# Ledger of designs, part 14: VHH binders against Gamma-interferon-responsive lysosomal thiol protein (GILT)

Target 1, 207 residues: Gamma-interferon-responsive lysosomal thiol protein (GILT), of Arabidopsis thaliana (Mouse-ear cress) (q9sv73)
Amino acid sequence: GKSGKVKLNLYYESLCPGCQEFIVDDLGKIFDYDLYTITDLKLFPFGNAELSDNLTVTCQHGEEECKLNALEACALRTWPDQKSQYSFIRCVESDTKGWESCVKNSGREKAINDCYNGDLSRKLILGYATKTKNLKPPHEYVPWVTLNGKPLDDSVQSTDDLVAQICNAYKGKTTLPKVCNSSASMSKSPERKWKLQVSYANKATNY
Key: E = the ipSAE of ESMFold2; O = the ipSAE of OpenDDE; V2 = 0.75 times the mean of E and O plus 0.25 times the DockQ between their complexes.

## First folded at step 6 (VHH; framework vhh_5c3l_4)

Design p4 (from s20 with K98T G103A E106D; at its last look DockQ between E and O 0.54; V2 from the best seeds 0.00; counts 0 for: pae O 4.8 > 2)
Fold by OpenDDE, look of step 6:
Structure p4 (fold): chain B 207 residues (1-207), chain A 120 residues (1-120)
Amino acid sequence: as target 1 above (207 residues)
Amino acid sequence: QVQLQESGGGLVQPGGSLRLSCAASGFTFSSYWMSWVRQAPGKGLEVVSDISEGGSSTYYADSVKGRFTISRDNAKNTLYLQMNSLKPEDTAVYYCATDESLASWDFDYRGPGTQVTVSS
């Protein structure tokens, strides 16, 4: 494992407005602020989908969500580094209808397509299903974020708050990113509080 | 407590064959997907093959498909990788790992690895 790094997990689903916003607008700061050096970011594309006894997956936003979740699962399998994984997923979630261009421009089109069109994508989704279902406590909505296995506190209401929590949680031996030592690397704009349009678990689709 | 130990590596000529083994202990082996991964010099980790708990499902990287065969013996808590038609590109340290972090490259549980060298 990645010893010493803060464990940051995002449980999400495609076509979730709040998930898209978080991924596209907020999560990227992990890389912009060099927090990736002290953070082990893991993405879990399954969200509020339902898994039946016969292992059929039903997604909250329909079959297209299931397809995109599977595609992103294949991406996570294809790239070994979290930055490449995020870049692809950000591409897809920035324009879900244009996901084909993300695959085409990825440089690993064949690997992704082979995974997606084969049985491997299904295996991966089932794995994410298990990981999502085994959360303690269970997720109530997506995007659902855990820090070192614990859901974010209510005090975390912005990306800046999240950054602070990551910095404080790090107990490793490497040097802290500058953002952890001062506010100089933070946005000069007023802090944006999260107002994500979340998708609630065990609820019908909200659009 | 989880322990994995790979064996069976060595030096082989192109076109040759090797059979890797992985001895598992410290967990319920039959309850987990298992994987073979490898790391070539100067390259990152690569997932080579996966096998389901009971062995009914197997998956292979495109680079090894048709040449490698993954199998397991749950009674012996052992994972296997039959490698045929070996190529220089297959030169790497091979590890067995639990599939606990499915679709992740962060393998929490893996052995020390076994060296496979394919050279003429």
Scores: ipSAE 0.024, ipTM 0.450, lowest interface PAE 4.8, mean pLDDT 89
Fold by ESMFold2, look of step 6:
Formats: sequence, C-alpha cells, structure tokens
Structure p4 (fold): chain B 207 residues (1-207), chain A 120 residues (1-120)
Amino acid sequence: as target 1 above (207 residues)
Amino acid sequence: QVQLQESGGGLVQPGGSLRLSCAASGFTFSSYWMSWVRQAPGKGLEVVSDISEGGSSTYYADSVKGRFTISRDNAKNTLYLQMNSLKPEDTAVYYCATDESLASWDFDYRGPGTQVTVSS
C-alpha cells in the first residue's frame, strides 16, 4: 500500500455488543464509501481480557470470548489484506453462535483450524495483548478506536463524524473519495445517535 | 536497534532450490516466533512459514508444505528457509518477520526482503 493512508486501529473483544455493532455497521459503511482506499484498518482482538503472571488469558465475556478472539486472530494471520480480514470477522460478529459456518464458507477452513487448534493462536493472542496493553493512554472501554495513533474524540458518535475525521487526516497521493466532499452522503439530518453499548476496562462482574 | 536482513534470493529455474537466511540483531531472537512472508508481483502478502522460539513447532502454508523447510539457529540469531522444488508461483519478495509484526500485520520488525524469481 501507499504511504499516507490514515491508520485506523480498532481494539476490541468478540462478545462486546458495542464492538459487534461497530464492526458490522460502522466499518461496513466505510467500505461502502471506498474509504478503504485511503485507510489502513487494523483489528486487535483482545479488548478487556486479563493476562495473569503465568500468561493465562481470562476474557471479560467468558471462555467463549477467548475462543472467538483467538479465531479472529487466526483469520487476521490467514488473510493479510483488510477486505478479506473484514469479511470474515464481520461474518463472525454478525452471529457469533454461527461462527463455524463462517469458517466453513471462508475457503480457508484448514488454515484457520490449524491455527486455532494449535499453539499459533495463543501466540497471536499474546501479541495482541501486548499491543493492547501498550496503548497510551490506556484504553478505558471497548470498542477503542485510534486514528493515526490517537484515541478518537468521544464526541464522534456517528459514521459521518468518523468519515470526516478520516477524510481530514488523509495526507497521501490518492484522490479523496467522493464522500469526503459531501455531508449529505449519509442522507440523514443531524440527530443524536445512541452510544454503542461499550464494555468498560477493569470492570469486574459476577456472572 | 531491531534489525532483520534477508539474503539468499536469486533467479532459479523451475524445480531448483534456494536457501534464504535472515540475520537478526537488536532484540532477543530466541524469545520470538519467527516467520517467512512473501509478496508475489501484484498480490498481497502470504505467510509462508512460522517457527516457534525454540524451533519445536512449525507451520507451513498449504502452497509450500512438503517443499519448504523453516529452521533457526538461536546461537547465531539466524532464521532459514530451505526452498526445494521451486515453481513459477513461488516468485515473490520474501520477508523475515517476528510474531509481534505479524499480529495485525504490523511490519515494524519485518526485514527489507530478498527477491526470488523462478522462471525458465
């Protein structure tokens, strides 16, 4: 890819409802507007998981979240391009109980399963743990979104605000997508968007 | 500080062999999984092979399984890829990478690459 693309990093966990909505809806819209041509999207599955001194991972939404995070880490390893990564992860996050059909229909079932069932998936998750734990400032909740290394402004509550921030941050040579010149591309009047159902870091809960 | 340097690429006929090396410095090599990654002309990147810290676990892409062998020498801080029975579709730039750089395909620890060309 070309230098100058806007780096959009999503730090997330697979069973957080806000993460699921952001992945399925908000990221889907930026692909629909061809913003991927000026955006370098990276996904970091770990979220609010905890890593003990003996390197045991515990996930905020239980063991199934740990498994799906690992599955998605394997997908990120299997496909290096952001469109293919997104397509798989969107499939899983659209219906996490149906994840097995996403693997079967991916065309890469053997590669995904070899990674997921072996030592590689754990190594990948520990790598994502390191990247998540190195965030500065530390993330407060997931989904945690950074744009060129800086946390996205808390006031960004709609796709239009995200689109504008990507468009304004782009410094590369590719001409801007059409949506960068039109606020009306979303076909919505200004309105309060309900906030994503985020999952807070360091929140202990009894199940 | 961190440095990876690939070597051993070149032009070879189909069916031939090459041995790639990656010299590592500036980090504790023996603490990291290492990988070979390639990019064919006009294509995306493909993870070719991975090897664990001590070398006890290895993984191969289906496209190279049985033909390529990854190895490492932790005393020499060097990663290797033995490439046998080369095919035109193996033509690519080959990169050495650490496990951290491959989590999310962040290439901070990737070397500059070495060209392998397989052609009659």
Scores: ipSAE 0.230, ipTM 0.598, lowest interface PAE 4.5, mean pLDDT 82
ESMFold2 (binder alone), look of step 6: mean pLDDT 81; pTM 0.821

## First folded at step 7 (VHH; framework vhh_5c3l_4)

Design q1 (at its last look DockQ between E and O 0.49; V2 from the best seeds 0.00; counts 0 for: pae E 2.4 > 2)
Fold by ESMFold2, look of step 7:
Structure q1 (fold): chain B 207 residues (1-207), chain A 119 residues (1-119)
Amino acid sequence: as target 1 above (207 residues)
Amino acid sequence: QVQLQESGGGLVQPGGSLRLSCAASGFTFSSYWMSWVRQAPGKGLEVVSDISEGGSSTYYADSVKGRFTISRDNAKNTLYLQMNSLKPEDTAVYYCAKDSLGSWEFDYRGPGTQVTVSS
């Protein structure tokens, strides 16, 4: 049931191009249009990573993805509010090779570095692993987006469709943001391109 | 049933000290990270400090580093927060939290203890 705000969960990995595009462009609209007033955004960095029997994490896009996922998990721990969390993660996902500049300019460099270089980052990633692996239904690819616990239909996962779906799902009593009354936000999505940039969960042998 | 009970809060003048305790039961205390979180009046939750299962790793919010010390006694299933050089901005309800997940999800926390720092 709804406590007012629409629950929007993003399960992702830091070096998937589709995840980067969704974070930078699609999620940006939640904050640009003040949709955050009706949205409870949660980000889950782990994606298609795997845990070995000894809890070694192997990331789909290599060790650098594991490092950036951990960095972003630390950011989610460091800031209590979703706007600040998003601002940092958008910085990293806009240019992942420039991530150190994002840390230095964040105002929380010491806290982020202590988490990232210590045991806390690993503890956080294992927690996100648990949340991701417990998805029902299991995710098939990333970015994996749920709205009030239900996966979005990937044929309509455009920026305009996300705004419309949040607006339509909201059952609270506060005034809707102005974007929710726009005819453009209620139109059909454009031709989908970001699904072609998704990263699929491991299920077949690659050559 | 996981149970957490904080104690040790109170009214103290700026520069004073308090020691918070959290009694834990209903789970294997030594197997979990524990955290102190706080909520100032009209504000959201802030993670104050974290401590690893055995106590070998500790983490602090920048606002309290050097003034607060987290510790645990796994034989007594008790979490502690020593709060020194208290400031008015430390005024908050302080919660003991088990297994803090990375997204500020607190699956288990106690009812909290009030700390008020004023002259």
Scores: ipSAE 0.448, ipTM 0.761, lowest interface PAE 2.4, mean pLDDT 84
Fold by OpenDDE, look of step 7:
Structure q1 (fold): chain B 207 residues (1-207), chain A 119 residues (1-119)
Amino acid sequence: as target 1 above (207 residues)
Amino acid sequence: QVQLQESGGGLVQPGGSLRLSCAASGFTFSSYWMSWVRQAPGKGLEVVSDISEGGSSTYYADSVKGRFTISRDNAKNTLYLQMNSLKPEDTAVYYCAKDSLGSWEFDYRGPGTQVTVSS
């Protein structure tokens, strides 16, 4: 069903300022510009967390990050569609202290809570851990974005650049969204460049 | 080679019951989470239910909670889904899915079995 779409993967962690900004402000364009019609967006909530030999997860921003990652993992498992998944995760990442309201208003409160409070959330996190650790090349920081399995080039420095890359990468049969017709002009003179506060994989986070 | 084969689907009246089975082979069945997923016409793939390796943990979508029961028999390499109080909105192709230990995604799915709930 998703054959021919551009594969866009985001590897991230909660409580990461750069991740929050990217999710809330940049990924929204995938839906606002109808790019979701040609994009298969997948989110991987694990980021720079560490997995020990005894399968214990240690998150870069502490236990609260681990909890929120698990919550978002449950959301991704609960909803079948990209819009619903993104909407919930955007809600949480917009106000991490108010995540409970996101769950309450989601319409899937019971399913999310059951997953979160049970063994399923752990199972999912371990899965994301494996996927993140198996990246080639390894991620250097978060948010880490791949397009069709490759990290974004350094030339991608804005949301407009990302849009252009998605449009150019699409080889499907469906009609391109309107934004793709104007994306070339947008990418030539981006009004705003990314100034993301990234979290580096090999650096300690200040609390 | 991993193989999953669903059975037990069919046409049923609203309020009726069906029991789906999934025969698994080609892997250590008892070492993996298993899931039932479904796809209705024009809709995306929806996870219906999950069950842990030993069956001690089960999870359900809100839409089926209280009506569906997932279970497994590891000695028989078989996954089950008891579906009671079926509704028209339960109409879909139901798939047995293998959940990898190291993945949130499903490694394998069966060809599926059609479930149609209609008066």
Scores: ipSAE 0.614, ipTM 0.832, lowest interface PAE 1.0, mean pLDDT 91
ESMFold2 (binder alone), look of step 7: mean pLDDT 84; pTM 0.857

Design q2 (at its last look DockQ between E and O 0.32; V2 from the best seeds 0.00; counts 0 for: pae E 2.5 > 2)
Fold by ESMFold2, look of step 7:
Structure q2 (fold): chain B 207 residues (1-207), chain A 119 residues (1-119)
Amino acid sequence: as target 1 above (207 residues)
Amino acid sequence: QVQLQESGGGLVQPGGSLRLSCAASGFTFSSYWMSWVRQAPGKGLEVVSDISEGGSSTYYADSVKGRFTISRDNAKNTLYLQMNSLKPEDTAVYYCAKDSYGSWEFDYRGPGTQVTVSS
């Protein structure tokens, strides 16, 4: 059924190189393999940003990251369906300097611009901040991925490992995508191909 | 325990109007964004409309824009959908859903109310 999809949450920030690669390449398999039929993908643009006591957002990769996070939050609001959301965010993350072209080609330029240039984008970002800061356990770096609310298993070290975990976690009634018949038969791949440049959360310790 | 109960569905002729209500309890209604979601016969779920916690931001699917109006009364814990100029294509079960901060994360929905538009 309607409630059996695997919840795949990506907590990210727009200018982290590892987030960009994960969104473009690894999440691409969710859609290229039709894995979206068993996956409920949610994207949370905030990442390692900090929210001060007076609600000022400071982004790890500077003001441009804050702006692109807000733009992507607006896109998430603009389209409720995950394919449209991903298509836009992949466009931006493939070439962040070309983001204006992504807006123009979206078919929703006015809605995105009104959100981005108005107060709605800030409200959306504060919502994503709340969801990111409520993570248990707290995220240690981005991209931070949870599967059904749990951080990825330590054995997941490739996109094929991620696909296999999604396939094996699915408890619904729909027919599994073809990729699950090969990836789901393996619990671990011998190859390692993730070379993500993660960005670590800014944490000060008492040590 | 979260509870959502839709009401106000029924049989209406094309061009007619209906007003759906959703009574909410078991959570702080005013802290959450709320949605109307529908499922037509033989089709998947469609987000019809969504409203922010204070009512300042609304979303409408293209198929209903200009004809439907979402609203909320936080004092009464009630969500509304005014449906005007109804078409046979609007025939569906309509669900009230709790939307976590506008992220389209519907972790609870009611049992739904049937709307049938036919003459």
Scores: ipSAE 0.406, ipTM 0.743, lowest interface PAE 2.5, mean pLDDT 86
Fold by OpenDDE, look of step 7:
Structure q2 (fold): chain B 207 residues (1-207), chain A 119 residues (1-119)
Amino acid sequence: as target 1 above (207 residues)
Amino acid sequence: QVQLQESGGGLVQPGGSLRLSCAASGFTFSSYWMSWVRQAPGKGLEVVSDISEGGSSTYYADSVKGRFTISRDNAKNTLYLQMNSLKPEDTAVYYCAKDSYGSWEFDYRGPGTQVTVSS
């Protein structure tokens, strides 16, 4: 793995309102504040989907979710760097109906399509399924975030809290991003707390 | 510990051929997709080819389709890349990579082997 960086994992699914909000609004700060320099961000598009014994995947929000999860899995496979991965996934999750434009404008259209239309996308999804199912403790809802292998503490109730946790968790040798030293932004109590519309693992949705 | 070691690289004339090998250890080789990736000077990492666990499915970058062939011998824990009709633009360090499900980690790649195509 990436030595010294904080491991930040997001377990999510497409068409999940809380996941969309977290990806578009919160994760963006990892890049805006240069936290990506000390953070190893990994995204896991599977969420609350079910994997049958015959390896059929059933997604909580229906077949369209499964398609979008697969598309995003292909994106994660296509780009080696987390910034490019995030940019594409943010694009898709910002407007799930307009995902085609994200693919066309990506610069890697053929690569993504070849993955998506072939067995590779299915293989990737099965991999994410396994990783999601093997979580300890199991995820209770999505978006599910782990920091260095542990679910976020209940004390993390805002983007600023998340930033603070990442800064505090870093034990590497490189210089901390400026945001980690900013007392004005890091020590101030958040005015806005997270009110994410989460999707629970034990509930079906008709969305 | 996952270990991958590439071999077979070298200097070749345009139109020539090379066969890369990758020796794998430290994991159940036959249970994972494997890939060849490359990095040319001043360029980003590029996926060259993928192969499924049993070798029944293969994928290629557009730039190498029809010229490169990926294969594997699970009994020998070895991955192969046959490169034919080589071009100068194929010049790069070639890496063997264990499937990481889209999250590229350096511990899932070998140290690489240099391939140089030049007249």
Scores: ipSAE 0.653, ipTM 0.851, lowest interface PAE 0.8, mean pLDDT 91
ESMFold2 (binder alone), look of step 7: mean pLDDT 84; pTM 0.857

Design q3 (from s20 with S104L; at its last look DockQ between E and O 0.79; V2 from the best seeds 0.00; counts 0 for: pae E 3.7 > 2)
Fold by OpenDDE, look of step 7:
Structure q3 (fold): chain B 207 residues (1-207), chain A 120 residues (1-120)
Amino acid sequence: as target 1 above (207 residues)
Amino acid sequence: QVQLQESGGGLVQPGGSLRLSCAASGFTFSSYWMSWVRQAPGKGLEVVSDISEGGSSTYYADSVKGRFTISRDNAKNTLYLQMNSLKPEDTAVYYCAKDESLGLWEFDYRGPGTQVTVSS
């Protein structure tokens, strides 16, 4: 059913300011503009974390990041659809200290908790670790976005640019969302360029 | 070549039981998490249950908790799903799935499925 859709992958980590902003403010447009109809959005919560030989995960922002990444991994496993996945993750990343309310209000708290408190969350994280580590080219920072398997071009400097790239990349047979008809005009004069506070892969985060 | 083949489905009355089996070949069965997933008519894919490599960890959808039991025999390369107290809403095609990337809902391999129908 996902055949023909644009593949949009986000590699990120919790407690990353740039990741939070991108998730909350930018990715929301994928749904607001009905781009989700032509986009296969996948989220990868691992980011710049390190996986040791003994399979221990060390997160850039500390243990709390690891916990939140695992929580979000469980959410991604719980819901099959990208809209529900995004909604939950947006909730968490909008207020990381209030993540418990997201779980309680999700309607799937038991499933999420069972995953989180068990071995499944660990398995999921290891899977995302592998996917992140196998990126070609390797990610340099987070949030790291790929479109059809390729990192975003440097020309993509705003949400409007991203929208335009998604619209242009779509080769499917379904009707394009309305926003795609106006995407060229939006990209000519972006109202706001990205100034995301990214987390670099080779730097530790100090709190 | 990886192969998965489900069996054990059929027609059963509400409250009845079925035991599904999945024969696996073409890969190191004991090295992978395995899952049962199902798809009801007109509905999306639903994960029913997951089991770790050695079987020490199991997980269930809320809808089947207390009624279904997932197990595996690594020596026989076989996955099982014991389904008790079946309900009409359990009617679906059940698939055995190999999934290395559990969070992506893109199973590496899935069998052709076995039909389970719960009806009076």
Scores: ipSAE 0.732, ipTM 0.885, lowest interface PAE 0.7, mean pLDDT 92
Fold by ESMFold2, look of step 7:
Structure q3 (fold): chain B 207 residues (1-207), chain A 120 residues (1-120)
Amino acid sequence: as target 1 above (207 residues)
Amino acid sequence: QVQLQESGGGLVQPGGSLRLSCAASGFTFSSYWMSWVRQAPGKGLEVVSDISEGGSSTYYADSVKGRFTISRDNAKNTLYLQMNSLKPEDTAVYYCAKDESLGLWEFDYRGPGTQVTVSS
């Protein structure tokens, strides 16, 4: 349920290189640092896709991106827990051409396939479209990250910066993970500036 | 303002059947997908089934496929779940939900639920 956990939302698209790097390398640290105990991670696959008047989805990186966005939306529906959701999505984003192996090894192949090959995946993607289109302020690029509904400020340039922001935003009663200790985080987590190749909502794609 | 009220739960023997109903008001029922969601004792939420606005598209969790049938009557603003061949593992509180069951697992518009207990 809802607690004092920090809401960490990622709005993304499956074939944006920056989204892939963020999901594979940076989001994994939420679990490595035990930050999941104070963080409510939510993933929103749609990104810079467009909807036509007939509700046809056109994805920024082609039909394969539409396919993988829908697949990942089905995974988010299939597992209610954020760890299982992330594990599947990280598998796909680590090697998008190997996505079928991720499905077969998930333990939920039939559920994923039924969602993906039926009308449910389309319903889910239209829902994520609505959530993405309702962002305030509107997203300018992906990956687009919010903490408690606010976009990351420009001072956040690394995973360590993100971790610090999560630690500072937490107002619940659970004991903070050790990484939230300011002296330990400075000595153990040298700053690694993000090298993300973002994809712009204004129809620019940087690869 | 959205109001959902489930009914039809109860105690049944394994192999038995129940029909759940959900009366909806406070929104345009025929414009929304609707869902049945359940929570078994000590377990998390499971989306049991979904149905599209006109009823032409349905989804079932693997755990209930072939045994449960979702339907709706848009003239009566009522959602149904026919539950056949019930098993002890179907024991849960069943909720009717206005389908905002994105991959976010937030069900802000659901009823109070109806208890289904399957035991000898």
Scores: ipSAE 0.312, ipTM 0.646, lowest interface PAE 3.7, mean pLDDT 85
ESMFold2 (binder alone), look of step 7: mean pLDDT 83; pTM 0.853

Design q4 (from s20 with L102Y; at its last look DockQ between E and O 0.49; V2 from the best seeds 0.00; counts 0 for: pae E 3.4 > 2)
Fold by OpenDDE, look of step 8:
Structure q4 (fold): chain B 207 residues (1-207), chain A 120 residues (1-120)
Amino acid sequence: as target 1 above (207 residues)
Amino acid sequence: QVQLQESGGGLVQPGGSLRLSCAASGFTFSSYWMSWVRQAPGKGLEVVSDISEGGSSTYYADSVKGRFTISRDNAKNTLYLQMNSLKPEDTAVYYCAKDESYGSWEFDYRGPGTQVTVSS
């Protein structure tokens, strides 16, 4: 991770309604509020998938989830910056049936397709599998968010809560984003609370 | 312990060529994917190219495809990057990288890097 920044990890899977909502509606605030200057955001597209001893992956929402997870893994490998990675993944998760247009309009179509259609996507997914499996404590559902290696408290139930947690966790030397210092930038009334549309790790296929 | 050491960087004019090498030790080189990554001033770490254990699969960033060639000699525990038709935007520190657990966006190991500067 980048020195001094808050480590923010998202463990998720495609075709998960709660994951889609979080990615599309909440995670974007990291960039909108300039929190990316103090946050090291990493995305882990594997979620509740299962990895067998023979390295076969079974996804909770079926084969289409596996494909989309692999596609997003390739995107994460392709772009060096967090904003570009997020933009692509947000595109896909906003309309999973229209993912092809995201690839075509990405500006890096060839690299993404080469990764996706080749052995590299498989390698990347296995890597994310290992990282997800080794979580301590184990994730109970997705989306699963950790801040500096620790799962979010149950009290964190909104984007505003998350922003506050990130601001409070930062111990670096750079200037805090305005959102961390101004109460005016955050709504006094609770914003949209995260919907209880999570996919549980020990549940059968939800799709 | 795992050790990676890059070499072959330098100053070249646009259109020039360089060949980078990476000496690997401390692990079974032939059992792992290897990568070249680079970091330009003010930019994040970018994956340039990947190569499978035996070299049968190679992958390139769009920005270098057709110009760069990744290869490996497992008998010599060495990774290579042939860079042709170099451009100013290729200026960066280039790193040899290894992924230990099947690999991901995060690299487990990389060398100290070698500077590549493309300038008139």
Scores: ipSAE 0.756, ipTM 0.893, lowest interface PAE 0.7, mean pLDDT 91
Fold by ESMFold2, look of step 7:
Structure q4 (fold): chain B 207 residues (1-207), chain A 120 residues (1-120)
Amino acid sequence: as target 1 above (207 residues)
Amino acid sequence: QVQLQESGGGLVQPGGSLRLSCAASGFTFSSYWMSWVRQAPGKGLEVVSDISEGGSSTYYADSVKGRFTISRDNAKNTLYLQMNSLKPEDTAVYYCAKDESYGSWEFDYRGPGTQVTVSS
């Protein structure tokens, strides 16, 4: 990464409950704790969708998921900066039925609608399909999170570990956010009140 | 090896026109979406326009829609941007890019750019 920033990649799908919770709550900490200053966050909407030989996309949670994945892909194209990208995607993932209000209030309605209602959104989704399908190792479920290219072991299913892992992985020279000054204390929060509801790439496979 | 070379930039007065060209080689030009991307002084990249492989779909940033026209000639491996009614706000380095397959803002396959300056 550039200047030692931690590369945090999220591979997800828009209607997976675990993805929604991770985006709203866990990723929210990156911006609430000023961790974005040491994190290079990238989002990859496609998840467990399938791509036929004819390049038809079938999404795990139906056509609505395909539509919202495309909408969010358009947002990633519309804003170059991760804070603006996240703000829009958090809006949608907080209430997916209310996504139209997120578009209207974004200040970029025309650009998003042109992308979403045209061929550009399809081009983008096929690109995210390629990125997701080329994962090594292949993803087993979503949300699938990599830190500096490596999957997070079981930590994705716990909200307590993300901040600590980012802080501990940072090797740059930028002043660490205050939350990192006691990362050991944060890693001492072993109690887990709940786990993310992940969606498995194979319905019968759980791991 | 992907090679892209922009030309046609220059100094022009407000209200004027310029036509940018981009010569492409080292890849099958007709198989890819192409983009014009610009960077104004002190600002980040902005996607100005996109065009599909065959030219049937085009996209324009709101700031240029109605004034700029993207086109391509796949027989000549050339991408074009016709810029009309130029404004000082259009001042930027304009890059021809083999479009990223997804929402990346790295644009790893782009030319060195051509300067457009709109000033009185």
Scores: ipSAE 0.538, ipTM 0.809, lowest interface PAE 1.8, mean pLDDT 86
ESMFold2 (binder alone), look of step 7: mean pLDDT 84; pTM 0.857
OpenDDE, look of step 7: ipSAE 0.699; ipTM 0.870
ESMFold2, look of step 8: ipSAE 0.351; ipTM 0.693
ESMFold2 (binder alone), look of step 8: mean pLDDT 82; pTM 0.840

